VH-VL binders against Probable molybdenum cofactor guanylyltransferase (mobA). Designs and how they scored, part 5

Target 1, 202 residues: Probable molybdenum cofactor guanylyltransferase (mobA), of Natronomonas pharaonis (q3irt2)
Amino acid sequence: MGERTGVIVAGGQSTRMGDVDKTVVDVAGVPLVRRVANRLLAVVDHLVVNCRRDQQERLAAALEGLSPTFAVDEVPDRGPTAGIMTGLSTVETPYAAVVAADMPYLDPELLEYLFERADSHDAAVPRPEEWFEPLHAVYRPEPMAEACAEALEAADARIITPLSSLDHIVIERDAIVEHGSLRSFESVDTPEDLERARERLS

## First folded at step 3 (VH-VL; framework fv_belrestotug)

Design s5 (from b08 with heavy chain L105Y)
Fold by ESMFold2-Fast, scan of step 3:
Structure s5 (fold): chain C 202 residues (1-202), chain A 120 residues (1-120), chain B 108 residues (1-108)
Amino acid sequence: as target 1 above (202 residues)
Amino acid sequence: QVQLVQSGAEVKKPGASVKVSCKASGYSFTSYYMHWVRQAPGQGLEWMGVINPSGGYTSYAQKFQGRVTLTRDTSTSTVYMELSSLRSEDTAVYYCARGGKYQLYYFDYWGQGTTVTVSS
Amino acid sequence: EIVLTQSPGTLSLSPGERATLSCRASQSVSSTYLAWYQQKPGQAPRLLIYGASSRATGIPDRFSGSGSGTDFTLTISRLEPEDFAVYYCQQYGSSPKTFGGGTKVEIK
């Protein structure tokens, strides 16, 4: 396949933890986003971080030493579809993994499998439980960014809308379990999730 | 006009295999998933599986895993459903049905149905 | 697997009456992923409603869908002679895609 890029979508709202930006919250001595980045960099060569302008400085501090390229949202609060579009627009590799900033248990073996499955397709999107995981998927950057741009122009904010026009494959639960851990999809959304992560990762 | 045309009725013995075809026309074949749903006499609808005609990806209901195989031929815009190790309980009308890509799996167009009878 | 339970099993009504059909899920289903179908004897099912409340192309406005979570309803406001059929709900939010057992709407 060649070189790979990982895109972390970090520009989302953090209302579940009050006014705190959860992407830089401490998890057993390491910021949440850095745990995601460390796992992602086990399988990719380049790191892109999509974020709002107001969070760039603190994300740069949290990711110091990892050489991230920042893909800043010029218009904030347009949702994950806009974040994916902005992040993928900076990618120069044939494929990129797109992950959320709050998944500290990302499984590098599962990400390797997604890159393999995406070969010859526009996207490989997993379905570990009852819902699809577009923020834990591998995409061809240009087709996906274009589809996201078209969805935003049509005022369709749903993250899944861009995929309907692409040559995508769905990776079902059985294939995921065979090639990785379902914990890869576990996110830190609440204070209770945060305490659980601190216990598990200490 | 979207149209799904299925192959004709089949009569099989227990232990045999059956292969039903569904030929699609009137739309971009690789832009939609194709599902298979069956209905035993006097019973409800039962989902069997799905194929993405673009990449050939398939997913099957657990009940049919190991017995059902879905394939496609993009040159003829045709999807195939092969069911092996037939039992009398497999007597049913088998439908192909078009579903949207990525999570929009309601079925807007259906084939006319293929009756498969399994009897000794 | 999400189990969908439809009630009643049979609904006997006269033309002009209102039909209310229930579909209950064994676990929560997003409204986005709930559909309703009509099936007449000897025919393939026909899509009526998708996304719990959106009418499919060509479906008369007497058909409406509502509900969320585990409780969904199909309503036929003024039953016409052509509406006597079996109706199925379907969830498509999780695999396998599952259907309810059906409600037969028959003429009284």
Scores: ipSAE 0.007, ipTM 0.446, lowest interface PAE 14.1, mean pLDDT 85

Design s6 (from b08 with heavy chain L105W)
Fold by ESMFold2-Fast, scan of step 3:
Structure s6 (fold): chain C 202 residues (1-202), chain A 120 residues (1-120), chain B 108 residues (1-108)
Amino acid sequence: as target 1 above (202 residues)
Amino acid sequence: QVQLVQSGAEVKKPGASVKVSCKASGYSFTSYYMHWVRQAPGQGLEWMGVINPSGGYTSYAQKFQGRVTLTRDTSTSTVYMELSSLRSEDTAVYYCARGGKYQLWYFDYWGQGTTVTVSS
Amino acid sequence: EIVLTQSPGTLSLSPGERATLSCRASQSVSSTYLAWYQQKPGQAPRLLIYGASSRATGIPDRFSGSGSGTDFTLTISRLEPEDFAVYYCQQYGSSPKTFGGGTKVEIK
């Protein structure tokens, strides 16, 4: 089969922790985004980072040695559908995992399972509770990027819109628990989350 | 420097087909959408369709559905617009224009235009 | 389809004056997906404004866009000789993508 790509979506306003860009904050000696990248690279061959232009130099420093391809958001604050589209538009492999930049507990075993389940489909999207996790999913790059572009062109930025047009498979909670950790979906959103991550990953 | 260079002027008879080329340079050809817009003499701008050079995805304005075909050749970074069953009303300047990654339908770079004249 | 109506059709002004160009949509343009272009005779259109108010790269600050919903405005604060041209608005919030009929800004 072909090689795999991992896309980290790092450009959103979810990076706000006061005046600090949380993607490069230290988590027990390692920048947050590098923890995500290290876990992602356990299962993929190529790394793409979707980010704002003002983040690019900081992210390049944090990811030194990993040879990331940057997919820069020319127009910021267009939401996760736009970030996914931008990131996937540079992917050349048959499948890519798309993850958020603030998930330091990403489970490579779960990502491997998502790649396996995506085979012959346009996407494998987990639903650990009530809602889909589109920033923790595996996609065929071209169909997903085109579906996202069409949704944005129609001014419908909801991620469910591109998903509903694709041949996607839903990975329900029971399958997630059997093949990985629910902690894989845990993000660092608050200073309390950051201190917890520092304790767990030290 | 981003450049879009179009083929030269065409004169066609009614019922014929015309194929206009647009060669891109100065950027990653497969990373941006390419649109086609025409302008009849003394008239306004009319959007015809778009192609994603990466996957070959196309979308056409309803008015041109069935008559227009957009294709690309990634080896030469060239997009083609073919319009069939030409009528005198198709006399216009035809432009290729690059769309953004983040917003498909505003056009940041334009070709110089190709004049197509349809006369008997 | 969304029909865009530009007014006035022709605006006659002198250099140094303010130009105010209107674009009215037949229904609400979502997410302010509206652009403005400048076109001079024999030339391709040039992007001025996108997203109703964002100035394109290289465009002088005398050009500004505003508006939302159905009413949009392009303002040129102090006309320069090079600004006398035809201006088009374009919506890209719905399919098909549509352009206004244009406003010609001509020197008095």
Scores: ipSAE 0.000, ipTM 0.434, lowest interface PAE 15.2, mean pLDDT 85

Design s7 (from b08 with heavy chain L105F)
Fold by ESMFold2-Fast, scan of step 3:
Structure s7 (fold): chain C 202 residues (1-202), chain A 120 residues (1-120), chain B 108 residues (1-108)
Amino acid sequence: as target 1 above (202 residues)
Amino acid sequence: QVQLVQSGAEVKKPGASVKVSCKASGYSFTSYYMHWVRQAPGQGLEWMGVINPSGGYTSYAQKFQGRVTLTRDTSTSTVYMELSSLRSEDTAVYYCARGGKYQLFYFDYWGQGTTVTVSS
Amino acid sequence: EIVLTQSPGTLSLSPGERATLSCRASQSVSSTYLAWYQQKPGQAPRLLIYGASSRATGIPDRFSGSGSGTDFTLTISRLEPEDFAVYYCQQYGSSPKTFGGGTKVEIK
């Protein structure tokens, strides 16, 4: 086996609940981002956190003891393609899982399956419904980072653009259900989602 | 029409501080990092640090931490580099340079340079 | 720290000739994050190439970059009089971001 890296994409406006940074909100005694990191670290050896500069101190506190490498996006509102590029640019392992900071039900069994399917390819990207889940996928860092950079240079921030230039495999719903939980893709977006997460993870 | 215009040459005594300005025009000032790179006479290029004009966040080369301070004024689209506790080996041309797209640390536009001479 | 070694230190050529400049890294450069700059006496450096092979805006097509890993090359296919200058490579894939020592291209 080779070493693995996990990249948490924590920047972006989806991490806000009003004026609150939801990545550090407590979920049954554990910050949201730490729940994601704990699940990710069940299957990876190294942790990279892509974030805005204003989040770095809070995220370092929430991830105390996990020795994260921070990959800072100092230009806000650039979307997931930019976050993926920045996070993957610091990765030294052959493959990295890229996950969102607000998915507390991240399924390590599904991530193991994605690493297995990515072997010999540039990416393994799930498509549980009609859309690709680029913030819940496994990538070869260098090809993906370069493809993302090219797409951004062309002013095309759609994730399908870098994916279409890569040797990627699509993990369809039936394979996902067979090898893990669809709940792996569930994010905390509202106060109601947060209360549900607190109930489920207590 | 991207332009970076720096302040004029400075002559300082050892132990003094110097503050160099870099005024940007022709692009969205807060959309690109601004870096500082120096070049001693007859020598190569040495990276000193970077500032994000959006938010004012900074990162410095380890060699300059504690002596260099980068700031910006968004109302005038100007970045400042202040270097303290000057020594003779700080004699150099100091450049501001705009960072590449997507926070990458290549430098696509450069100021004309500011000569700083430290002598007693 | 990745050390970049440029060779030759000086390259003496005539207009119309091809120039080949080498930049060797002490470790592999991640994501081909390597740039080339041109500097003329009394002037600031000018970006020529980034990402090992991408030509910067306004740079003539006689300039090209290639390479990956530890070995990178800048090629000027047909030297013009304005091309006689010092050239620097720079890596930005690893911290600290480092520059090569430069290659001077001078008139023979």
Scores: ipSAE 0.000, ipTM 0.442, lowest interface PAE 15.9, mean pLDDT 86

Design s8 (from b08 with heavy chain Q103R, light chain R55L)
Fold by ESMFold2-Fast, scan of step 3:
Structure s8 (fold): chain C 202 residues (1-202), chain A 120 residues (1-120), chain B 108 residues (1-108)
Amino acid sequence: as target 1 above (202 residues)
Amino acid sequence: QVQLVQSGAEVKKPGASVKVSCKASGYSFTSYYMHWVRQAPGQGLEWMGVINPSGGYTSYAQKFQGRVTLTRDTSTSTVYMELSSLRSEDTAVYYCARGGKYRLLYFDYWGQGTTVTVSS
Amino acid sequence: EIVLTQSPGTLSLSPGERATLSCRASQSVSSTYLAWYQQKPGQAPRLLIYGASSLATGIPDRFSGSGSGTDFTLTISRLEPEDFAVYYCQQYGSSPKTFGGGTKVEIK
């Protein structure tokens, strides 16, 4: 396996907490997205941030010093399938990890394992419980971006649609707990989650 | 103290729909999945489906696909199970149960159950 | 769908005796994803064992679980009057989540 890219998907309604863009909210002295980026950069060589145009300036400030490449959504709020497509379309490495901007406990050891499992496949997608975690997975950029584009053209924004057209390997819970922490998938979605993260990371 | 409190007993006619609620308290509502399990009189436990209160994503057992709808209201920490086109064989006690999301996949807390009777 | 078969259907024993309950899966289940529940008449099920062998909080140590692959066992070393109930095994490793048909432990 060659050089690696990490893509943070920061655009979309799920990154907001009420009227506040949670990607730049402070978590024990460090913006949420920067905690994600710091952990991601432990295993990748290049950083791409997918975002809406209106959040680019504040994300650039939060990620100062990390030299991110921005992949801006031309049409906002098209969901994670569109964000993955836009982010991966800027990637020039054979594989990229795609993660959400709200996962402050992102586990570099688990990401390393996902890159290893993705080798010779189009994707390695974890399923820690009931659903696939497409915003915590490793993809071949071109096949995944093309599959996402086809799904969007068909007006099917469900992530299972592009995954079903790919040679993907599913990483089940037993493999995940053997190679990393289930906390890696934990998102900050509510004010209670934010308070818990501030306590854990202070 | 974790509690799951369900709505009261329902009596319905065949062809009607029923909507049962399950109100959660004592924990972060969006940090755990909520499952629905039913039990016909004198019979075993049957899993119906699950909802992720964060985002509202759902997954249903094939037998109930098209008849069951799971929803949630994060402002009240409440999950709802709606079952349509009721038949006499839908007479059962319906339970909500907490389980899953990155830790604790087993069903560690259960609601008290809601009896739904389908008869003429 | 993974089918869980419990045996016996009914186990008639006296207080003080040892109860051994079987749960067999139609395909291999990781021990990590096997649970046992107790249900008394008119009540919701109560978690006893998770991960095939881990005691849930508040469960007395006379309960124990074992097994791997397709064969799992719940053991109650010395039955107390409050242990007469129906017991269900469950796998939670794949969707749909499935339960065994139950074993009723009743007074002889």
Scores: ipSAE 0.040, ipTM 0.638, lowest interface PAE 7.1, mean pLDDT 89

Design s9 (from b08 with heavy chain Q103M)
Fold by ESMFold2-Fast, scan of step 3:
Structure s9 (fold): chain C 202 residues (1-202), chain A 120 residues (1-120), chain B 108 residues (1-108)
Amino acid sequence: as target 1 above (202 residues)
Amino acid sequence: QVQLVQSGAEVKKPGASVKVSCKASGYSFTSYYMHWVRQAPGQGLEWMGVINPSGGYTSYAQKFQGRVTLTRDTSTSTVYMELSSLRSEDTAVYYCARGGKYMLLYFDYWGQGTTVTVSS
Amino acid sequence: EIVLTQSPGTLSLSPGERATLSCRASQSVSSTYLAWYQQKPGQAPRLLIYGASSRATGIPDRFSGSGSGTDFTLTISRLEPEDFAVYYCQQYGSSPKTFGGGTKVEIK
């Protein structure tokens, strides 16, 4: 039942969306990142946004009224391991949820379940299909940030590397379906995804 | 305590416009979405649209796109719904309803309703 | 748009009986985005359940929600006189937000 933080990792760029910063694109009247933040704040007390420096001003505008703490990556595109490390390094609560900025169907019920399963472990990481979803997981901030820093120092940016060093539990597909929606993991990656999201969320 | 107080009943002619107000009190006005839902006599509920009072961002049901306009005045904590080109089929009770905490989209508090009658 | 079908259209029951109301979606709806409302004649709707199973503030524990995917249920374990009303399910996960046609719970 302790205090919780939510970390949105917003620093990645998608070439499939052209030169557009998709995190602030309008989805039926609400910026994409704000839809994620609104859903995340249903289960957490504090909001941290990991981003590139060139995004900070427009993300602050999109998240107006939500009082986010920004965790800025000075070096662009060092991968999700670096983004997670930077974001979690600002967190002082016992656990934090880490989510991607492009998941507009983020399910608060599933996030609540992940916090419950993470208790007494370093991480609870979903595996809805064949791959882990490290940008839709709950972590103990300090152990995870340190594991990520160690991996980056060793020039190994793979997210499996820090996870392998932690007491983590895997949340398999059947548990996910029991406690939430698989749509929670659906991201906006293409113009077609964006149009679908605009239709669904208008 | 949370209250949503709507303006009084309106009688309009076909082709006219109507503007209904919804005054919020008892909470942070800009922290919650405001939706509009209507109900024709003896019929079910129909969602019309939503406004985020913080940024003024709006989204409308396709059926009402081009006819409905949602606005807000943060100084008076009031949301407005304006419906143009009225038809007899627009005769209904119109409700404002607050979205849940942190801009979630379920309707936790409702206004008392405003009856709009469109007759010649 | 997602179509919600409620059944039955009318339930005729006596105080003290259990009411079970069904809501079926034309396509899968995350349980997170399914709500139930109660409406009495001449009044605005009142939120009962959100997220398929979470009871809203001030709602008695005799009201419960369940379900996932396309099939959702509202249960009133022991009807009180004040519970005779029309009940609507609603999905808020996709646009437009849609409501079911309603189930009227009336005194037998």
Scores: ipSAE 0.000, ipTM 0.423, lowest interface PAE 17.2, mean pLDDT 85

